# VHH binders against HTH-type transcriptional repressor CarH (carH): the designs that were tried, part 32

Target 1, 299 residues: HTH-type transcriptional repressor CarH (carH), of Myxococcus xanthus (q50900)
Amino acid sequence: MAERTYRINIAAELAGVRVELIRAWERRYGVLTPRRTPAGYRAYTDRDVAVLKQLKRLTDEGVAISEAAKLLPQLMEGLEAEVAGRGASQDARPHAETWRESMLAATQAYDQPRVSDVLDEVLAALPPLKAFDEVLAPLLCDVGERWESGTLTVAQEHLVSQMVRARLVSLLHAAPLGRHRHGVLACFPEEEHEMGLLGAALRLRHLGVRVTLLGQRVPAEDLGRAVLALRPDFVGLSTVASRSAEDFEDTLTRLRQALPRGLPVWVGGAAARSHQAVCERLAVHVFQGEEDWDRLAGT
Below, E stands for the ipSAE of ESMFold2; O stands for the ipSAE of OpenDDE; V2 stands for 0.75 times the mean of E and O plus 0.25 times the DockQ between their complexes.

## First folded at step 13 (VHH; framework vhh_7xy4_2)

Design r4 (from q3 with Y104F; at its last look DockQ between E and O 0.34; V2 from the best seeds 0.63)
Fold by ESMFold2, look of step 13:
Structure r4 (fold): chain B 299 residues (1-299), chain A 121 residues (1-121)
Amino acid sequence: as target 1 above (299 residues)
Amino acid sequence: QLQLVESGGGLVQPGGSLRLSCAASGFTFSSYAMSWVRQPHGKGLEYIADISDKGGKTYYSDSVKGRFTISRDNAKNTLYLQMNSLKPEDTAMYYCARDKYYWFRGGMDSKGQGTQVTVSS
């Protein structure tokens, strides 16, 4: 029920106005009075973004900012009628970047309750696949990069990744059960990065595919036994962590040899794309993009 | 509406260089990882390189590591591919692509119409 707000960089992007210019306009002309979050950051509303858009339009047309500020009251009267109508017909949602930034700030402060609150907001506002694509996965990638660069500690990374994992598992439990096409999904041997596999499973379930999810670190021989018993239509493998070409080829060779020759085998993740030639030689499909979801789902 | 427009292709001698550009519009460019892929005539798509939304992490195909450099300018909504030490086998249609986080990191949801690169004596 709370009014949706944006941080300054999101407001800047929505309005097409540089952050420095927003600060200058606020300081010099008082055209905006954004609220402060409990953490002390400026929070911009949809109305604030509309004001910024009008100021940008007028200044782009050559109107001095001082004159544009004088014109705002009459322009905003008409716009407020339009915005109120659009607000009633389309909820004023924050962009995914706002949620991601809120979670990053909370993570830096070790504020686990706030991370949980923002995750709940995201999942209440967006369908599961959109939440994953636009918020959860980008956040985890950003957090991972910050951890690698030293900007976040491992404790901060774990705090947010464990929260996200719990939500993904919940989304999987709630996802439709597939009635056609059966896929067996596993990580590469020694692959600990589970989030890619969970995301793929979630998407396949929403495409109507029955998914048997084997999880992390499945030895090639055990995968082969499972496949012979389950008789799936395909195997999907996740390989995210960086691997040398030699290690990747050795591992994929063992996996391919453990599986029936005619069974489609797909591999996804950054390591798969990096070593595409190895996959081709071993008759393993590399997941390349959106079109491949339909091939996996048999549509 | 999402648009990706590639440019900078052409005919180049082996050992030469080219710089490809991709102008992005219709989406928040700075919120997405981006990639370059190529398609040699009569062959499937081959991934070349990826770059994270903020530019902090890049990945490269084994076939181009050390020769190609992916970069982005979020202020200009533009993706780049610097291609050095070009070989005849680099001849292909090159596409700019927007990535989704399929399998966590990897998989395009959209690509442009492409720009032809031909490496020939």
Scores: ipSAE 0.614, ipTM 0.849, lowest interface PAE 1.7, mean pLDDT 85
Fold by OpenDDE, look of step 13:
Structure r4 (fold): chain B 299 residues (1-299), chain A 121 residues (1-121)
Amino acid sequence: as target 1 above (299 residues)
Amino acid sequence: QLQLVESGGGLVQPGGSLRLSCAASGFTFSSYAMSWVRQPHGKGLEYIADISDKGGKTYYSDSVKGRFTISRDNAKNTLYLQMNSLKPEDTAMYYCARDKYYWFRGGMDSKGQGTQVTVSS
């Protein structure tokens, strides 16, 4: 679906900014580069409108437009995060559920093109983080549960998982480059489920964190070597698959030993949650919720 | 506005039972996985249990497995925690939490005000 665009008059009205001021800001500070219609008219996106709103907010607060323009990239990173967060008030949930059901039905029918079409629709309609949180992650969790219950085959699970993975990787490539903090992200050595890790990577990138993503099944020793070479601010580990507390402790002990003393280590995933006491004994941080994203980002 | 209101806490003897309830409002309850977490005095937050949006799947921490049962009634927008065989170490503030699929079912985005559970002879 073509991205919704607005003429300058509508964008001005939506942003609460005079048309003349928009033009001046564009000309003087290059804060917006709107597309032009075939007829030569400026076409503003929702993103453009958001930028204008932010600039207005800052100038209303007494910030010089020249300074506001300089802050805009940082603010937009925040807005994309916030728009990803505030747009959460309109319960896109009904649509999210419909999309998930559609993809699930297509998956059951081995209709890969239909799955792809619905994915495209989702990503056209929602910001990346919102798409992940509200549609993609829930879908994959549901797919996993259905597989476990025997209602979906391995082939069906693989079909949809691979498609979602490809989209997530694309979203990661398109995400802003981090500048302030560096994290190395990896799955446990025997962990094959990397979707949680990919989602974490995507969120951290949008928070301005530089991410080195190592992926699934990363041996402890190799992780250690990578960390020594890269010298990140933290390590993030993903573990989803269920295992005994003993096995979990053994694995995490090996990982902790392979990493420099004093380096913050974070673990996320269902397995990590279930074995929190083990993590605490090993001085490893367990991801618990929304507030931990800021901790990871160092903000 | 999203609201989670816990109830059912109190004083109980070791070996006793309690049932906690959480009334949810301000969001589509049936579309979210939910969890219970607890915080002992002077300690960090501890995950206890979670349940899928439709109630088909449950998970438990090692500390409560076999003793606690999480359940939900989506028609009533209510989450429950049945706690049996309570121990002194179960003494904590208990919170109902809304889960998101952070790290693939590893995180919450909001929690209630909590209800105090005290296990003492």
Scores: ipSAE 0.839, ipTM 0.930, lowest interface PAE 0.5, mean pLDDT 91
ESMFold2 (binder alone), look of step 13: mean pLDDT 86; pTM 0.876

Design r5 (from q3 with K54R G55S; at its last look DockQ between E and O 0.66; V2 from the best seeds 0.76)
Fold by ESMFold2, look of step 13:
Structure r5 (fold): chain B 299 residues (1-299), chain A 121 residues (1-121)
Amino acid sequence: as target 1 above (299 residues)
Amino acid sequence: QLQLVESGGGLVQPGGSLRLSCAASGFTFSSYAMSWVRQPHGKGLEYIADISDRSGKTYYSDSVKGRFTISRDNAKNTLYLQMNSLKPEDTAMYYCARDKYYWYRGGMDSKGQGTQVTVSS
């Protein structure tokens, strides 16, 4: 989104500092580097206003301006870290909605560079899990549902989903490797929706779990062979696409038979919740909500 | 603070109908998928249905599909559950829940205090 700027009289009001004093501090101590507008006026950012507030606070407390200027770099590093952390808070929903609307509009216009720019802004502003929870996952779900309903074309869906997928894969590779409990994650046989699996993998890694990610459309027999070789602590399965109860039970039965009886098996996704009774009969855990992350990760 | 307040429960005979409502406040309702879950006495939580934030896409558990209808009114910050052809096994505390996009679509992060539905002759 466009960076907010202020002319000097507004910056003065916001910081509680007279205009002439701002100019004197800028000239003598070089504590501000305001940008110039195309019209040639100085533009003060929110950071510049924060600098002015800190200088006023220190000088009001009796610190000489020359000493306050020397302290400013460390104080501003701490303040900028706190602002970044505050902006990455669970209460960052107003910005998340703006980012999602911007990406959706760009998608409708086939403006891939704009989608890329907004994605870069999100990932610079938010920690990975918050970026996923507040922006990426809701956007992917919204776009997928709009494609299903016909309000987006498949080309529009692919344009944004491929770019988001690339970023999600990068986040996954950069995530901590994990030091305890080993999970093998796969999609159901014939399940092509992998974005939910990637999101689960990202979250588990941030919970300290080692994750082996097998991806989409994993046949039951192949999963069984992988589990034999890897000896994980649990298996996590993603199942999103709608299935009849009969088809779901047949598939889950084959999966359960291919896996050791004592190995915990979890399923997540809309199809798992829809067929909860089948999962219970086959001694498979259904992911239902936030509290289950700790149970799945063994923490 | 997030609040979810369910209402519309009560005693009904088998074959009857009820409509549950959930008033939401303390968050941007139109930005979240919402769900209904229930808990029969002495048992765990059972997923019933969910609805997406803006597209209106719905999903239902096998146990209620064809009998229950989830809907929402984003202008009123209200979630609804129309329950028809009620059976004794539908007897439970019914909770309104806010969903996160775990596993692409599925997983509540908050629920209300519930409203009791009792189906008996």
Scores: ipSAE 0.720, ipTM 0.887, lowest interface PAE 1.3, mean pLDDT 85
Fold by OpenDDE, look of step 13:
Structure r5 (fold): chain B 299 residues (1-299), chain A 121 residues (1-121)
Amino acid sequence: as target 1 above (299 residues)
Amino acid sequence: QLQLVESGGGLVQPGGSLRLSCAASGFTFSSYAMSWVRQPHGKGLEYIADISDRSGKTYYSDSVKGRFTISRDNAKNTLYLQMNSLKPEDTAMYYCARDKYYWYRGGMDSKGQGTQVTVSS
């Protein structure tokens, strides 16, 4: 289902904010970046309406709009966390499992429309990060394991992976623009699995990090050139596919050499996790868990 | 409240064996991948092994592959680590961890208080 969008008049009514004020807030403080219809009209999402409601609440409480705008990311995180927290008390797990099973069954049946429908349902029901963490990432991991075990074909794996990827890219596009910290994200030169990287990008964007995403199969030399041009605060590398320790070390050595000395380099993925000793020898940070997101974000 | 409680640690001689257990509560154990991690004194956290939810597929770090075995009993909400052929280098605080599919199965969101394993002659 296409994300429900509202015209500015409807959004204003829903949020209890005057149209003129919405326009002023957009122009002066950049609190909203509504999409445009093909006809050139602003299209506001439910998220946009929620933002407007929060701003109204704060301003009604006597907070200056300039300050409210600064607090908005935190409030939205809080709202998302509260919505996630109120939603977290109801163990969304049963629903998550049901969605995954449904998509898996549809995948096995080569029913692409059904997969799409379930994805839309998931994204309508859950915030982006929660959808990714609780439904999409687990699904893909399961799909990968089933492929490896021979219970799913390559075609089936590709069918569901491509659909999930498309949705994830859309979520990235809709994510807030980072302002304070800049990270360049890339897969290893021979790594084709980019979903972990995309998930990392999504989370970092929501943490306020500017992300340049280079994608899969990025040669070391090209990464080096990009980093020299962009001058990011850090580089994030993804490696998922199983490799020998020797091959991993060779590749990572090449990557480290292509990058400026002193630039923090992070590596994430199952392969990185399994070869942690190699990463440590090369002074590369291995992503380990929840706390490392804050480290990456510089918070 | 999410709880992970490790047990089974102790002093063992080189070449010896230990079996660690982790009792999980406060969440649906069977719906999560689980891992073991360890931290030697004065060093950083090191991943050891993880086990998938549902499939039971297991993965290991290079340092413990062939010597350690991770397993789970979902009915008991318990994670296990069988450690064989222990070496002095295996001396560390061992933690049970709940995994999330961060970075495509590369991360954990919580760990227990740990159990000390000391391998010494």
Scores: ipSAE 0.864, ipTM 0.939, lowest interface PAE 0.6, mean pLDDT 91
ESMFold2 (binder alone), look of step 13: mean pLDDT 84; pTM 0.859

Design r6 (from q3 with G55S K57R; at its last look DockQ between E and O 0.47; V2 from the best seeds 0.68)
Fold by OpenDDE, look of step 13:
Structure r6 (fold): chain B 299 residues (1-299), chain A 121 residues (1-121)
Amino acid sequence: as target 1 above (299 residues)
Amino acid sequence: QLQLVESGGGLVQPGGSLRLSCAASGFTFSSYAMSWVRQPHGKGLEYIADISDKSGRTYYSDSVKGRFTISRDNAKNTLYLQMNSLKPEDTAMYYCARDKYYWYRGGMDSKGQGTQVTVSS
């Protein structure tokens, strides 16, 4: 569905801001860069309207517009987080389930265009992190479980996974650039499932963390070289596939040895969770949940 | 408001059994994967087991595999943990947790107040 856009008069009305003021703010402070219609008219998105509302709020509170404009990126991040948080109270779950079911059905039918259409609908309706958490990640997990149980074929799994991956990469590209903290993210050397890592990258980017993403199947030695060159604040490792405790320990030992002493190392994924004792012995942090995102971000 | 209320903890002898329950409210229980975690005194949080919302598939940590069983009753909005062959090392505060698919089933977003399990001769 095409992103809903508004003419300046409607945007003004929705935001409670005079048209002249909108134009002035755009010109003087560059707070908005609305798209132009083929006819040359400004087209404002819901996001644009939200920005205008925030600026109005701040100026009504006595904040100078110049200062409000500077605060806007932080406020929008907060609003997106709040909208992501408040929107979390309305159990978008019924819609989320419907979307997942639709994509699953399309996947089973090898209907790639339908999967794509539903993905577009999801991403138009939900903020990136919410889309990932509520729709995409659960879908992939379900797809994985069905594959494992033999109800989905490898081809079907690949069909939907690749499509979701493409969208996720796009979301990462559009995510804010991190400023203060830097993390290098990689999968275990034999790990092919990168979607968890990509999701982590997306969240960290939205938390203001600079992320270098190395992807799947990263050898320990290569990771070491990259980390020496980049000098990140932390390393995040993803491991999803089930492994023996022994194999896990061997691999993680190798990885830990390849990395500088004192560098914080985090491991996430189902495999890491199941082998927590091994991680603790190697002084590696195991990702456990919501609170650890702030720890990773250094906030 | 999301609530998770654990019960069933207590004192048990080594080799004994306990069944923990978690009553969930304030969210659609059947739509979430759920997990049990525990925290020994003076130690960090430890993952124990989780159960899928979709397939009902169960996963376990190495420390409890073969001894503990996680299950759920969606009609009752209740999560269970059957603990058999308990050891002193199992002594901890046990928490029911709601999982999210962070890092591909690697994380929780909330947990209850906990129930104390003490295994001692």
Scores: ipSAE 0.860, ipTM 0.936, lowest interface PAE 0.6, mean pLDDT 91
Fold by ESMFold2, look of step 13:
Structure r6 (fold): chain B 299 residues (1-299), chain A 121 residues (1-121)
Amino acid sequence: as target 1 above (299 residues)
Amino acid sequence: QLQLVESGGGLVQPGGSLRLSCAASGFTFSSYAMSWVRQPHGKGLEYIADISDKSGRTYYSDSVKGRFTISRDNAKNTLYLQMNSLKPEDTAMYYCARDKYYWYRGGMDSKGQGTQVTVSS
């Protein structure tokens, strides 16, 4: 498995150690040497968090930090063996597949109460971003595929998508509002698939970005008026449904024309990736992968 | 210990064909959308194609649509790219990538070490 990393504030929260103390321990005792992200921020691994937790425990027990640092190698060897065993037993992905299968079966049966119960289990068990990335978004994609192929009806697709949307809106309301960099997020005109936009909004808020979410089917001229009033740092646009290159270029041209030339514009979704050359010609950024979140969020 | 290992690259003449493979391990392959991306020498990454976890949906960049075909075999944990009608412009390092559902579908969280494809006379 690729190794997860955290920024220092998140690592501090996870370990129960103040940021200033983490920095002091790094400087004075050399117990951690975190790598930097491409954006220049320190990146702490799960192992780094485990080290911080052990140092916290020992110092809480009255062990001098210099002595606690000497004990770390033996303690970390045992902990790494335990984490490896836990990883094999506690991977979220096997649970995610079970939850998705349960919701799919319930959807096939039009069993809305059962879909609701499984969604509640997921959200109780996983942090919001993991719940979205590992369960909700994959489920919606699977259901959409089955609807397209004819193995689910429109009514079945709507039943599950409405339930998921309600939960996702609730997660957004509970998410941090953000206090730096302001993004305006909207779907392309005629784009119905809102769930990807909502997921992007949720992630940006958890990165500290202030998000104004305009939702589905925003006409270019209306987006332009909103941007004039809001003066955001960037616009993020979602486009999922297939479009011909001509239709995509026509639509993106109108969107770009409605927006200030110096304003960064990002497009995400499969249709955007399909038409990269059009985006480049119009000076629009195409979202390519996880590292682009830092660029979009200005971190 | 996620691993993505690409193979099948090489030197080929214009108009030729190649089939790339990507062996995946360390995660539940059948639960993820997968993609191919490429990097021409001295340039940034270019998206090529992606495929849903159960092969129900595929997307292609305009530059390869009609010439390349993405596919997968979930029983073998393997992703494929069939490349036909190759052009010198297709010369690049080709990477297999695991996708996350960031904008519903579109965005990699990891990629392999790549396999070189060179198209020249």
Scores: ipSAE 0.640, ipTM 0.851, lowest interface PAE 1.6, mean pLDDT 85
ESMFold2 (binder alone), look of step 13: mean pLDDT 85; pTM 0.867

Design r7 (from q3 with D53E G55S; at its last look DockQ between E and O 0.76; V2 from the best seeds 0.00; counts 0 for: unsure alone 64.5 < 65)
Fold by OpenDDE, look of step 13:
Structure r7 (fold): chain B 299 residues (1-299), chain A 121 residues (1-121)
Amino acid sequence: as target 1 above (299 residues)
Amino acid sequence: QLQLVESGGGLVQPGGSLRLSCAASGFTFSSYAMSWVRQPHGKGLEYIADISEKSGKTYYSDSVKGRFTISRDNAKNTLYLQMNSLKPEDTAMYYCARDKYYWYRGGMDSKGQGTQVTVSS
């Protein structure tokens, strides 16, 4: 189902905010970036309406709009967490499992339209981060394991992975622009699995971090050049594919050498976890859990 | 409320064996990948092993590969860690953790209170 969108007048009515004020908030504080219809009209989503409601609440409480705008990401996280928390008491997992099973079945049948329909349903029902964490990432991991075990073919894996990737890229494009901290994200030079990196990018964007995404198979020297040019606050590296400890160490050494001394380097992924001792020797941070998102974001 | 309760830790001699258990509650255990992590005194958290929710596929760190075995019983909501050929370097607080697919199987969102494992002569 196409994401329900509203014209500005309807969004204003739903949020209890004057149209003029919505326009002012958009222009002055960039709190909303509504899509445009083919005719050029602003189209507001339910999320946009929720943002407007939150801003109205804060301003009604006497908070300056400039401050409310700064708090909005945290509030939206809280709202998403409350919605997720009110939804977290109902283990949304049964639905998540149903969606995953449906997409898997469609994948096995090479039914690309069905996969697409289920993806649309997921993204209509869940916030982006929740959709990723609860449905998309688990699906892809399952697909990968099934491929490895020979239950799924390469073609089937590619079919679903590419579709999920496209949706994730769209979510990234729609994510808030970061302002305070800048991270460069890349896969290892030989790493082709980029979905973990994309998920990390999405989360960091929602945490207010500016992200430069370089993608898969980034040579160490090229990463170095990019980092020199961009001068980020940190580098995030993704490594998923299994490697020998020796190969991992060689690669990570090369990467560390290509980057400025003192620049924080983070590594995430299954390979990073398995070779944690190597990372520690090279003074590279290994992503481990929920708390590390705040560390990455500098909060 | 999500709860993870570890048990089975203790004092063991080098070369000995221990079996850790983790009782999970407050969430659908069978829907989550699970992991073991450990923290030696004065050191950071170290990943040990993880197991997938449905397939039961297992993964291990270099430090424990070939010596430790992670397993699960979804009917009992219990995670296990069989530790063989224990070394003094294995001395740590051991935690059961619920995994999330951060960085594509690279993260956890919660862990228990831990159980102490001490390997000493």
Scores: ipSAE 0.873, ipTM 0.942, lowest interface PAE 0.5, mean pLDDT 91
Fold by ESMFold2, look of step 13:
Structure r7 (fold): chain B 299 residues (1-299), chain A 121 residues (1-121)
Amino acid sequence: as target 1 above (299 residues)
Amino acid sequence: QLQLVESGGGLVQPGGSLRLSCAASGFTFSSYAMSWVRQPHGKGLEYIADISEKSGKTYYSDSVKGRFTISRDNAKNTLYLQMNSLKPEDTAMYYCARDKYYWYRGGMDSKGQGTQVTVSS
């Protein structure tokens, strides 16, 4: 019965409490006793996050932290009973499918307030990266496929994609700024799929990378100008929409030529994997999977 | 525990066909995009193809497009790769992989132990 745990920066984000304040509360008031992982990091449980949320609520209402700590035992009795009920149903996989199904049903009904409510529930329950990987990105892929097949209208697709985009932008705004290694992230010229780029940016910032986002449809010449001004450690490019090998090679050649020869260039997305040989010929790294995150982030 | 078990490899002559299978367990198979990757001896991993959760989208590398077909049966938790018009260059260890939504379905998070495909005269 091992419960999921979070490192301190994720617990801070989930609870809306600065990392420095969490440490101060631990030191001064003894309100948390997180265990350490074998790697030496503090491990915070869902219960610890709930404690932090209650302390934040009380202190926001003007209760001194020393007084809030005294109230905590009885507040936690009620929360532990509620969490036990939710804990019996908090297997990540069943919840992720349920949330996606709820949002799809709300989308089919054009019920934007309900989509918003379910999104808020997801983001309250999951760390940002898990929420993106397990709920948001799969939902957007499913909705996109249904729109292409005619099962959803354009209006239904836009309704959910605009709501998800708003939440991703909020998650990015709240993410650590990053002070290690600087990446410039952009979509390929004429690439409209922004969500992959936003997901990569979110993950890189949580790995401590400073990220400059240029967004959708960035022409090669403009990217080159931005790179000259910013002097990043690498460029990350998103390319999702299908392209012929000829078009992909022409476009990537222009991008490579617009960028300094020694600057690492990474390409991610389904189109990049489809044209892996082109990327190799042009000395561009193709993102293949989980192990590439550390290589991209330089950690 | 997550497990991906590939089968169906073997020896075949150029121009021949093989069908690979991958039995998946330890996770909700229908909730993940899946892919095939291969590794020629002494070389890095090469992406082959991927398929969305409900088979609505497929993508193929340039090297196999038109010759290979990826498919899945969610009721049987099984991924397939139909390989036609095989060439000596297709000789490699073939791996079944579970995808994550890195760069919007652009990366794997797990792969199996592989099945060897050898194409020779």
Scores: ipSAE 0.606, ipTM 0.842, lowest interface PAE 1.6, mean pLDDT 84
ESMFold2 (binder alone), look of step 13: mean pLDDT 82; pTM 0.851

